VH-VL binders against q9lj97. Designs and how they scored, part 45

Target 1, 262 residues: q9lj97
Amino acid sequence: MSQEEQPKRPQEPVTYGDVFEVSGELADKPIAPEDANMMQAAETRVFGHTQKGGAAAVMQSAATANKRGGFVHPGDTTDLAAERGVTVAQTDVPGARVTTEFVGGQVVGQYVEPRPVATAAAMEAEVVGLSLQSAITIGEALEATVQTAGNKPVDQSDAAAIQAAEVRACGTNVIAPGGIAASAQSAANHNATIDRDEDKIKLIDVLAGATGKLAADKAVTRQDAEGVVSAELRNNPNLSTHPGGVAASITAAARLNERADI
Short names: E, the ipSAE of ESMFold2; O, the ipSAE of OpenDDE; V2, 0.75 times the mean of E and O plus 0.25 times the DockQ between their complexes.

## First folded at step 24 (VH-VL; framework fv_masavibart)

Design f5 (at its last look DockQ between E and O 0.36; V2 from the best seeds 0.00; counts 0 for: pae E 7.2 > 2)
Fold by OpenDDE, look of step 24:
Structure f5 (fold): chain C 262 residues (1-262), chain A 118 residues (1-118), chain B 110 residues (1-110)
Amino acid sequence: as target 1 above (262 residues)
Amino acid sequence: QVQLVESGGGVVQPGRSLRLSCAASGFTFSSYYMYWVRQAPGKGLEWVAVISYDGRNKYYADSVKGRFTISRDNSKNTLYLQMNSLRTEDTAVYYCARQGRYWYFDLWGQGTLVTVSS
Amino acid sequence: QSALTQPASVSGSPGQSITISCTGTSSDVGDYDYVNWYQQHPGKAPKLMIYDVSDRPSGVSNRFSGSKSGNTASLTISGLQSEDEADYYCSSYTSSWTYVFGGGTKLTVL
């Protein structure tokens, strides 16, 4: 009998940390088939189809490998995915649509789709062939955070990030009374006295209408993003930024602006 | 010593319930998928149920679905099989088995006999 | 569900080589990539003898070997000994992720 060559089996499971920039417990979890299916369903709901090379596709590939290795079984789901969900969220910002993919509350994918800003000026620019993509402002980025992390209770790291953003937007280190920074700090302090997250002040309560709450605004730069990220990290005991949070939103805006300038 | 030891078998009447246990020792129990496999007298092997590392995911053969429940207590290094609504065709030696690195059983208990008879 | 077919019985004399076949159904065979073999003596639990078609666990005699051709896996026992008299089962996971055992083969050493 001729011996057929056996397919190679994976020696180790493919974990979330192997394929995504995730941390904590999730990073060590083998990707399970139902996790991938949930992502596929979520992508399909949002995009109408699964993204080529997107999170769902990557997860499916990983899950398949894990099944072949016997590390997971058909129908398996991770506790984190099951408990915290697999979600795809879209946020419209001036000049772009940002889609963020989450597993267990951690970002596993982000897509930015440029959208023509139908401003009267853009219509004129289209006639002139100059796609003047208006740069995303700090205020706009803060407002966009409501879409990705609006229900997050405000903590000290958020307050610090918002303060850093406001300072950079206004070009002053003075915290304006009644500004978003002051509001965020107040919220963070208040929340520290509240036990239940449901009763805490959320980011949406602070950042809704952020563009109108800033005394001044500016296009987000890389330096701005770095400053905001630094502020958030310094005030987070975990030394991490919140996925889809203030620093993440500002960073995304900075990246978009850089691409538009190219 | 790496071993599995089944217990809880016996003679029961149809419609009754029985709970089997499998005590694991000599290895990290929580790192393995665990199985129940049964063998009717003079017959072949049939897989019955499987449970994941943390017990979150469970799968059953069609023949036992809805009647049997597999569970585990990792703190006690013990696998369980709750068998309800037992039938005569459930008569078998029940083995607990450990899934190896891949899709094979590298460790078996000695089995416990379950006899369902009127 | 995919069925694995084994001969009901095989026999051989001491010192001979025997082969036990395990054949998957044509509709599902193309996808059973992994076959395992178990030995079971009367009144004893099964013992893994071969996994992944041809890999041998530690402690298993090199007289046992596995191979696959098409939809048929084979267990070969060389230098047959009286202690080899037992039931042998093949098993596999199918492409539909169903776990299946063969019907078993009784090996008699004459």
Scores: ipSAE 0.770, ipTM 0.918, lowest interface PAE 0.7, mean pLDDT 89
Fold by ESMFold2, look of step 24:
Structure f5 (fold): chain C 262 residues (1-262), chain A 118 residues (1-118), chain B 110 residues (1-110)
Amino acid sequence: as target 1 above (262 residues)
Amino acid sequence: QVQLVESGGGVVQPGRSLRLSCAASGFTFSSYYMYWVRQAPGKGLEWVAVISYDGRNKYYADSVKGRFTISRDNSKNTLYLQMNSLRTEDTAVYYCARQGRYWYFDLWGQGTLVTVSS
Amino acid sequence: QSALTQPASVSGSPGQSITISCTGTSSDVGDYDYVNWYQQHPGKAPKLMIYDVSDRPSGVSNRFSGSKSGNTASLTISGLQSEDEADYYCSSYTSSWTYVFGGGTKLTVL
């Protein structure tokens, strides 16, 4: 019953618009091999390595398919990447480091690395040569999302991700009536009937003060991040996560907590 | 209708320069990688150069690298080959070719003859 | 000089079938399906007859077919006609990302 044979190579080029939320001239450009190499170099310079499953990896996979399909030559660079650059920028905000990746001036990746809020004891320990380190909590990671995506209108994928996070933080699968998951679901439902983004309820309206609104909190684990990512993906019609969004913040916190435990 | 027409061939002495042109018509020229391919009299086909759709990326066969320059003007639908420091072994019919959807040439010009002799 | 080897000539009578071979390496022929075939009449430009080993462009007779076995690609012309008399070139885009042509095969229809 099964048809085992597939086309031997891509039938059409993989463009920036196929894999990233970009617009205009860049969206129609086939992803070129030198663009991918530039992003890999930029990620390595900033992170010390490429991001697994990140923009450089996606661009490399797309560029390889485009080379095999005859859509680009191995040394090709797009005009926008050559003229406007491939860059990685980091911005430190309270509780987080935001890393943004650009091709041709457009965002193709954004990562939030939550930073532990320094306590008075931790600051004093560093002055006297002692190190006090605490793990990043689910509430803190949710608050970090306010810094990177606070003005984003709440949608159903956000609400699902927030619910998954709250359930894990509190240890219950029941949505608390006054909890942030309930507020996020109400906001997403409300926003579905609103035409203008300025009139929509935003992530900051739901997530601000998340640590104080959760009935309980806990350090973010890898398993927590997996659950939150799955919820965000399952509830996005485009089957993707949002750069700098809830899943991204939780994942970054889990990674930082794992590094701190080494 | 859909065609490529080369021009600019002729007889030149070794060490001289010549510029070839290829006029494209009947298709969206700026959407295609374009190639120069040559054929010495009585001999086979040899790839010479390729240029990307926007003119940014250019590649050359080792036999011509440093001496030939491929270029294009998308506003005039024209492909160029600047040939410097010509040698007798550059004597050939020069074809302009369009890359198809994959790694083949689906449209060829009729060629222009370049003869390099003392 | 050419990375792809073709016989220098082949001949056949009208109505017969003939096959032209194109042999390279695994990286030129065997591992990938990038072999193409071009027909060239004297004084004329090459014309694409077969691409990607076995595919025919629109307007090319189904008397022309292509195949590959190991490191050898083949062009088969059935029902030979006098207008098939021409030079035939195979080509490939190699794993080293260079374009190569075979040396060509002169087909004579007796």
Scores: ipSAE 0.040, ipTM 0.477, lowest interface PAE 7.2, mean pLDDT 82
ESMFold2 (binder alone), look of step 24: mean pLDDT 92; pTM 0.928

Design f6 (at its last look DockQ between E and O 0.39; V2 from the best seeds 0.00; counts 0 for: pae E 4.2 > 2)
Fold by OpenDDE, look of step 24:
Structure f6 (fold): chain C 262 residues (1-262), chain A 118 residues (1-118), chain B 110 residues (1-110)
Amino acid sequence: as target 1 above (262 residues)
Amino acid sequence: QVQLVESGGGVVQPGRSLRLSCAASGFTFSSYYMYWVRQAPGKGLEWVAVISYDGRNKYYADSVKGRFTISRDNSKNTLYLQMNSLRTEDTAVYYCARQGRYWYFDLWGQGTLVTVSS
Amino acid sequence: QSALTQPASVSGSPGQSITISCTGTSSDVGGYDYVNWYQQHPGKAPKLMIYDVSDRPSGVSNRFSGSKSGNTASLTISGLQSEDEADYYCSSYTSSWHLVFGGGTKLTVL
């Protein structure tokens, strides 16, 4: 009678890196119960409820698994969560509300909700009951990035992603002098010569007002997102996209636009 | 060799303090939750205190809460138990133990005897 | 009352098989996913004999085996030997995720 190998219980703890696109020290930290509780509380404060399948739910599941395995104890919190906090923040950008979830300063979740730009013209259209949920544009997605990664120093991967976004928005491969792409590249080059991150040019410095800086704009498509993701990855030695960064924002916008068309 | 070695036990009067140490060797100390477990003479095992990997999280049995403090120095591979306001009922052999997966203790020290007597 | 109940004592003759039970209280039924067993000789530290109900650490004799049925875990020692005379403790975690030890069982080899 073959002793049915009891399903091998997880031999390793569930870490933040297992469930979220996080890096550094946080990625290797087992998810702790109090971290999950903090996220749950934060979500509840912002949304009025915990999000199904959201960060809090994922963290709770992970923490439970970790407790079962003895990898964490009830009441445990990670140093990063305790010191840097677990937060959920909402920011309104033109055309959208962006909700970002943070653990220890790193993005673990992002939600973009389209909001009708109450243009004077939209007030007239509201009378006609056709809530034309305007598709999120590339410019809007870039601006949204400021909310999630605005304090990130601009690097070559960011510059490449921004360039890809601009090219797709404008339909031209020509980098406009004084455009967002040119600014981003300049920032990246400059930052490479600076040792202190505090003195580096940040994404907010480049992407603020992106909708007004683009010569042309369009609704984000899946193909656009793929192009921007590819650009960011090719120029990142780690072959990863920055959570809440340019590629992530464009991807989120693309997903939202696809859902709206259904 | 993988081992834990307790020290610091002895005879003390009620109300006094004592500090126990546990030296770890042969394994990555910072990768384990560490426990103090005690055993009164002729009695069973009782967990006393537990400390997380980095020492951030500490938990105590109700019987010692407020009197005992668990700590660790990962740079020295050492676990500590500061015992204050000792009582006669604290008389026991104190073991340090590392917690493995699934809440088992696969490594124990030899124990150190603490006797609290008038 | 300990969350885990063991018989105070068991006895057997050399070569026999004996079983020590460890029963969780009904209020903590949801908290006994894992059961571990320790052997303790007089004046010695406990030694892990079985973990996760039935798994055996390296170096532990195959005469020791663990099982669980419902809320009762069992340690079985086959081919009883004089050196098996010791105290045996089960442990687990409660529904509140706290470590708990059984009261211990003294095994006498007759």
Scores: ipSAE 0.832, ipTM 0.938, lowest interface PAE 0.6, mean pLDDT 89
Fold by ESMFold2, look of step 24:
Structure f6 (fold): chain C 262 residues (1-262), chain A 118 residues (1-118), chain B 110 residues (1-110)
Amino acid sequence: as target 1 above (262 residues)
Amino acid sequence: QVQLVESGGGVVQPGRSLRLSCAASGFTFSSYYMYWVRQAPGKGLEWVAVISYDGRNKYYADSVKGRFTISRDNSKNTLYLQMNSLRTEDTAVYYCARQGRYWYFDLWGQGTLVTVSS
Amino acid sequence: QSALTQPASVSGSPGQSITISCTGTSSDVGGYDYVNWYQQHPGKAPKLMIYDVSDRPSGVSNRFSGSKSGNTASLTISGLQSEDEADYYCSSYTSSWHLVFGGGTKLTVL
């Protein structure tokens, strides 16, 4: 009565870089059983269940294979997951909900779901020619960043991304006094002198109410997202964008406005 | 050229402490889980402890938990075993061993003798 | 922790085949295919002979083979030679993923 068939054991560890678009040290780390348990708990807390085909399911499958292959022990965690945690964050934007999943501070999943009311309104608006007015604006995408990274201290890369967004929203390269870019640059300069993150000015402090603070606004386009991503990248010493940050939120809004699968 | 060499064994009284070292050479030490396995004179092999490649995850046999600490310094290619509150039943040759591709040991040191006696 | 049971000794003549058993439980030998066999000559470190029940590492003679049935793993040495005289240990992992060894079997070649 012995079962002779067993799944073939993995030849190599399954790393975060094998299954997610992540960078740096995390990309080379084998996915560990406790990392997967932490993601499952985070997804369950937010959704009431584990998402089918989502990050927790992928991580559980990878961790099981890694355990069977002898690459990890049942209680193992990666250092980045243990130090920075595993989280799932949701942000509501007009017409949609953006969900971002993190391991060790890096995005391992980001996806967008339409709201039932917004979906009905968008379909009705399209019939009567109101599609442009339901599009997500640069101001709205900046406000969405409050939900996904509001507690992040403002740094120079954030200030650069916000400036790029405001310039594109207003159609001019003139930074308005008292505008969002001015506030973000001031916050970044101030924070450079502060040691504790708790005491730093946060993205929520500069981005809350962004739609009302912009001199002009427009629907987010793919070109806008590319410009904001470029600004954030070039002004980060790590040459990367922040998960759930300004560039990520603008990019999500651009993709929602296109309503097309990449 | 690929080898593990234990050191730090000796004679010690019960209740005292001793620190073992295992020097690795000829391979990428930081890519491997490392184990301590001991063998009392004339007896069989007994697992003592294991440590993950980055030193974060550590596991111990029940017989040594709370008394022994496994650690590693990847910059020095060295595995350690800090043995506190030693007992006569801890008398053994202590081997360090490298976990191979799966759940086996493909490289062993030659061992270092620890004698705990009054 | 769980102990694996091996006979204390076995003996054979050159050219014979012998089998060394390793008996555990459904929570270790019976539950997983992580049974390994090590050879140890006097005064020397152990050497891996068989891993994952039946797989043989490079450089190990095909006279050595392994198998498992139920909760018992077996090491078979065919064509016994005088240099095979050594102690042999099996190992496995428990359901709590602790490494356990058998008590060892002394093989004597007469």
Scores: ipSAE 0.237, ipTM 0.607, lowest interface PAE 4.2, mean pLDDT 83
ESMFold2 (binder alone), look of step 24: mean pLDDT 93; pTM 0.938

## First folded at step 25 (VH-VL; framework fv_masavibart)

Design e1 (at its last look DockQ between E and O 0.41; V2 from the best seeds 0.00; counts 0 for: pae E 6.3 > 2)
Fold by OpenDDE, look of step 25:
Order: sequence, then C-alpha cells, then structure tokens
Structure e1 (fold): chain C 262 residues (1-262), chain A 117 residues (1-117), chain B 110 residues (1-110)
Amino acid sequence: as target 1 above (262 residues)
Amino acid sequence: QVQLVESGGGVVQPGRSLRLSCAASGFTFSSYYMYWVRQAPGKGLEWVAVISYDGRNKYYADSVKGRFTISRDNSKNTLYLQMNSLRTEDTAVYYCARQRYWYFDLWGQGTLVTVSS
Amino acid sequence: QSALTQPASVSGSPGQSITISCTGTSSDVGGYDYVSWYQQHPGKAPKLMIYDVSDRPSGVSNRFSGSKSGNTASLTISGLQSEDEADYYCSSYTSSYTLVFGGGTKLTVL
C-alpha cells in the first residue's frame, strides 16, 4: 500500500462528547471497544440487528479510531459503561414506539417508530383511510421521561422544566398545590440537602402517572417544547438540557406531532 | 523534570514473589498508558504488561499471564508490578515506559531482577 | 509475537553513513506509518530516536533519520560518531492493535 493509502493516526481520541449529546464525566471518556460491543449486543437484542447509523455503529467506528491512535486497547471498557451498563429500551406511547439507547445512564440515541393507535376511533378512521394518530400530549411526554431518565435525581432544572410543562398543559400560571410542578420543586429542594444520589428523589417518583396528575392536558406543540427547553436551560448552571430528560421528551413529542400533521 | 524511576529489583529464588515500583514525576501520570518492558541479559526488548489511564484495563504478555499483576496509584504517581511464581527466565532488567500513541517516549533507568537458585 | 527482522550487526567508520533495516509484513511495518526506533547504550535504558517512521523527538540529532518502503523501515545514521555505537531496536504497530519489537541491531563504530 502506498504511503498515501495508509490510514493516518488519529491525533486525538474520539470521546462520547464528540459523537453524542452527553455531559459530565462520560463526555470526556474515549469510546472503548467493549462499550461498542455492548451496544451492538443490546441493539441486536432489541431490533434483531444493529441499526444503520445507530449508536452501535458510531461507537464501533470511534473505538476503531481510538485503537488505531493508541488511545484505547482491545478489550478496554469505560468505567461508566461497565458500572452502569449499556442498554436499549423500548417504550410504547400512543401512536409510536420509542427506542432509547443508553450508555452509563445517559441517552446516546433515540428512535421513534410511528404505530397505529388502536383506538376505537382509529379503527373507524382506518376504515376511512384517515389514520387519526392521536397527538402526543404533554402528560404523555412527561410519563415517557420516566423511561429515559427515571432514575435521575430531581434538580432545579428538572423542576423548572416540569413546571413549564404543567403551565403549558393547563394554560395557567398558577401552580396547583400537590401538582406535578409542586412535587418536582419539593423534590429538588429536598435533594439539595442530600449528599448521596441514591437517597435522592428521582424523576420516576414525580412523573409516574403524570397524565393523571395534570388538571388539564393538550397535544405538545413546538412552542410548548421551546418553553420547556428554555425553562430547563435557565435553571441549569451548565446551560444544557438533560438527554432523555423532561425538555428532551417534550421536544421529541413535538416533533412527532408535527410529522403526523397533528 | 519529566522522569520515571524504577525500584524494587533484587535477587530472589524461583517460586518467590517480588514487587516493583515506578515513580513518575514531571507530567500528568493519569493521562498515559503505562508499560512494563523487560530485557533479559544480552537479549532484546519484550513488553510485559500494560495498564490503562485509570487502571481499569490491564493486559499481559503470554509469558507472564497469571503470574504478574500490573497496577497503578494515580494519587501517588506510581506504577507497580507484582511478580509471583518467579522463574529463572524472568531474569531481566525491568523498565517502566510511558506510551504515547504507539511508541514509548519516556523510559525509566530500569531495575534488575535476578531469579536464581 | 514474531519480532520484526533486523540485522544482527552493522558497522561503519567515523563520518560514514549507515542504515539499519527493519522488515515486517503488510500487517505491521508495511501497513502503517507507526514505526519507532530506539537507541540503547550498554547498561542504559532505551531512548526514543525516531517515531512515526521519520519524525524526530526534540533533542535527537538530525544525523538520525527514518524512512519506509514497502514492508521495510530504515534508520539512517549520517556522519557516524563513536557515541553512536549502541544497540538499536525498531518497533511497530500491528493490525492486531499491539506492538512488536525488532530483535535489535548492534552498531559498531570502527
């Protein structure tokens, strides 16, 4: 092979933060070969095959580059992937199946597959060729967050996002006593006094059954998503949204509704 | 000054154990893969063991696998090699080396390990 | 792991140029530009002289140069000096994501 055809050594490692929207310690970790293998196995388990352009493929490419650069060795795994796992989870929401990919508890991929809503109304609409896919509501999007970030300790940014979501759903700025927003704020305040994350209140504790906890609900719009994202960002010292978190879930719902022309 | 300093070498009988240390200074120790490389008297270089940045991942040459353990304490900027079940063929100067990409840009002075009856 | 092939010994007179070869396969020397050279004086640790086939670390004399053609890398020492008398080792990255050393070459300055 001519010198021109030989692969050049990477000068820097490919980190999780380079290829995924992740934060914290994970973002600075070089992607390791075993991490990629774990993701490949997880995708295969869920989908029956690896996704083209999916997290596993991206991780494999990154890991290969890192090996060539000498930044990782064959068989290497990151502590975060080893300790917290690499997982692929599927959640069914009205009108769609959402598949989320995780490394060390952080979202690195998300796929939405439209599914027919088997509602009586949808059966009638199927007869008329109008698949009235029911729009995803704010409550449903909040509940979906449990699947992607359920184990995350509630912080001020989460509480702000949840409050923004509730306000948008109910059309009122009044925080209902005992509502989801109030609960989230209480959780965030409590968690600020606790040192161990294991002892903190998690998003699952607040958002489980969110649809039933809201006084009113509505289909998620782009404007709603923007409002929730803004709330989360303003209350996060890092000025970022949590992957798979409240703002991310609402945003995903908004996008789905737009695609469905709902 | 950027340097590596090995210690712990000596004369031991076959079957005995020895622990080598390598003290690093002058650079961010936790940012590098570290190697032990040995050289038998009058022979060439052979890598023995490698350890990742955080010490989580370890690899060994087949000749020492199951007998040697590489470890590191990043808080102390120190690399270790625990050598158990030593054999006469383990007699060598043992170097600690810093890996940069796929070459060694920093070597210690070495420490002699002699395994003899 | 099979060592890269080096001549056992080379010799030259002061002021001359000598070349040490390091021959591998398409899976190591021939496949990648990740060849390094080390100098070792008796009783001393190896010293990096060349990396990435032809790059020279700071402090290394410009009399030392590296090249590669096919599956053979070469270290050239120009203007040979008595202090150059040493053992020289090549090393290469392999397609198995490992390192391999050459057997070493003894350079004698006559």
Scores: ipSAE 0.780, ipTM 0.924, lowest interface PAE 0.7, mean pLDDT 90
Fold by ESMFold2, look of step 25:
Structure e1 (fold): chain C 262 residues (1-262), chain A 117 residues (1-117), chain B 110 residues (1-110)
Amino acid sequence: as target 1 above (262 residues)
Amino acid sequence: QVQLVESGGGVVQPGRSLRLSCAASGFTFSSYYMYWVRQAPGKGLEWVAVISYDGRNKYYADSVKGRFTISRDNSKNTLYLQMNSLRTEDTAVYYCARQRYWYFDLWGQGTLVTVSS
Amino acid sequence: QSALTQPASVSGSPGQSITISCTGTSSDVGGYDYVSWYQQHPGKAPKLMIYDVSDRPSGVSNRFSGSKSGNTASLTISGLQSEDEADYYCSSYTSSYTLVFGGGTKLTVL
């Protein structure tokens, strides 16, 4: 009887780019033990447990190898994880829950799980020849952002993304006075004069009840998501989208609608 | 040649400050964790501080926490130790050492710090 | 201040073999294979002799060997020579994110 070959000490660090589809500065960073602990805590907060084979587990394995090789110390953090955070955000949409995991503002994992909207109602509707609407609308995706980034202060990139979403929902490129986009722009302008984040207007203040505030609404398409992402990116000084933000929620909704062949 | 050279040691009064430097050459300095390790006269080795390859993460022995600050400048291949509020028990030869995996494969010749009234 | 225990001194005659012990706990020597040994002549910097329990860096004589059993690591020097007279320190990784040194052993070649 034999044992498995003992692995040799790692010769090079395991980086974020080695295990995730990430780019830029993050891709070259060794995965640090505290980064992995932050992800585990974030997954536990959202799911009540860590995800089997998920981002936290991958990061823990990489961090352990990096510790064994002497590339990191047990208490180390990556500057991007320490400064920009490690987060897990959920978007609840009709028919599904989308969970997105971020390190330093970049997606490192995403999970889509079916979420029953109605079982008895769906059965009754089928019997009498009615169909429940299953497509996720732009309004619903905007409301889902409340769950994933509701406490985020509104900035100009948020306002641009919300404007792009509203004009696509209404089928016009004219901004309606008193609409959601107008409210978001006003909030962003107001927040630019405020130092403390706790005093700023938040995304929940603008997006709560979005389906009822839009003049019209429609199912999210991939082209809608591309437009909203473009607007958010162009209005962010770092040329990136916000974790769990407007673009992320619209994109998740578009992906779910595509999987349902809608 | 691969080497570490410490400087900045000397004789100071208790409560004063010193700044030690360690010049690295002959290797990629920014790839390594660096330590300061000290040795009191006639005594053994004691680690003092460690800094990550990029300078982000710093750790200290309990005996020096709050008084000493480790830093590095990778553009100059130099490691530093700022020693404040010096005490007589800080009297030692101070070595800089390169960590490779979990051992020290490169040491400087040391610089003596004497703290006496 | 040391968590690793070494004898204060050992001695031997030229040509003999000696062993220096380094005793820790399951949280360092016993729990990890990250034990190293350093030789230090008077007035000189330490020199790495053994790492990872038993590995020798390039340029170190094969008269130096390392091992461990349980919580005790050992440095063995065979064929003692007068230049082996020095202080010897063990070191180990600990579960508390530190490298710890033994108190040192003075080797005298009689």
Scores: ipSAE 0.070, ipTM 0.539, lowest interface PAE 6.3, mean pLDDT 83
ESMFold2 (binder alone), look of step 25: mean pLDDT 93; pTM 0.935

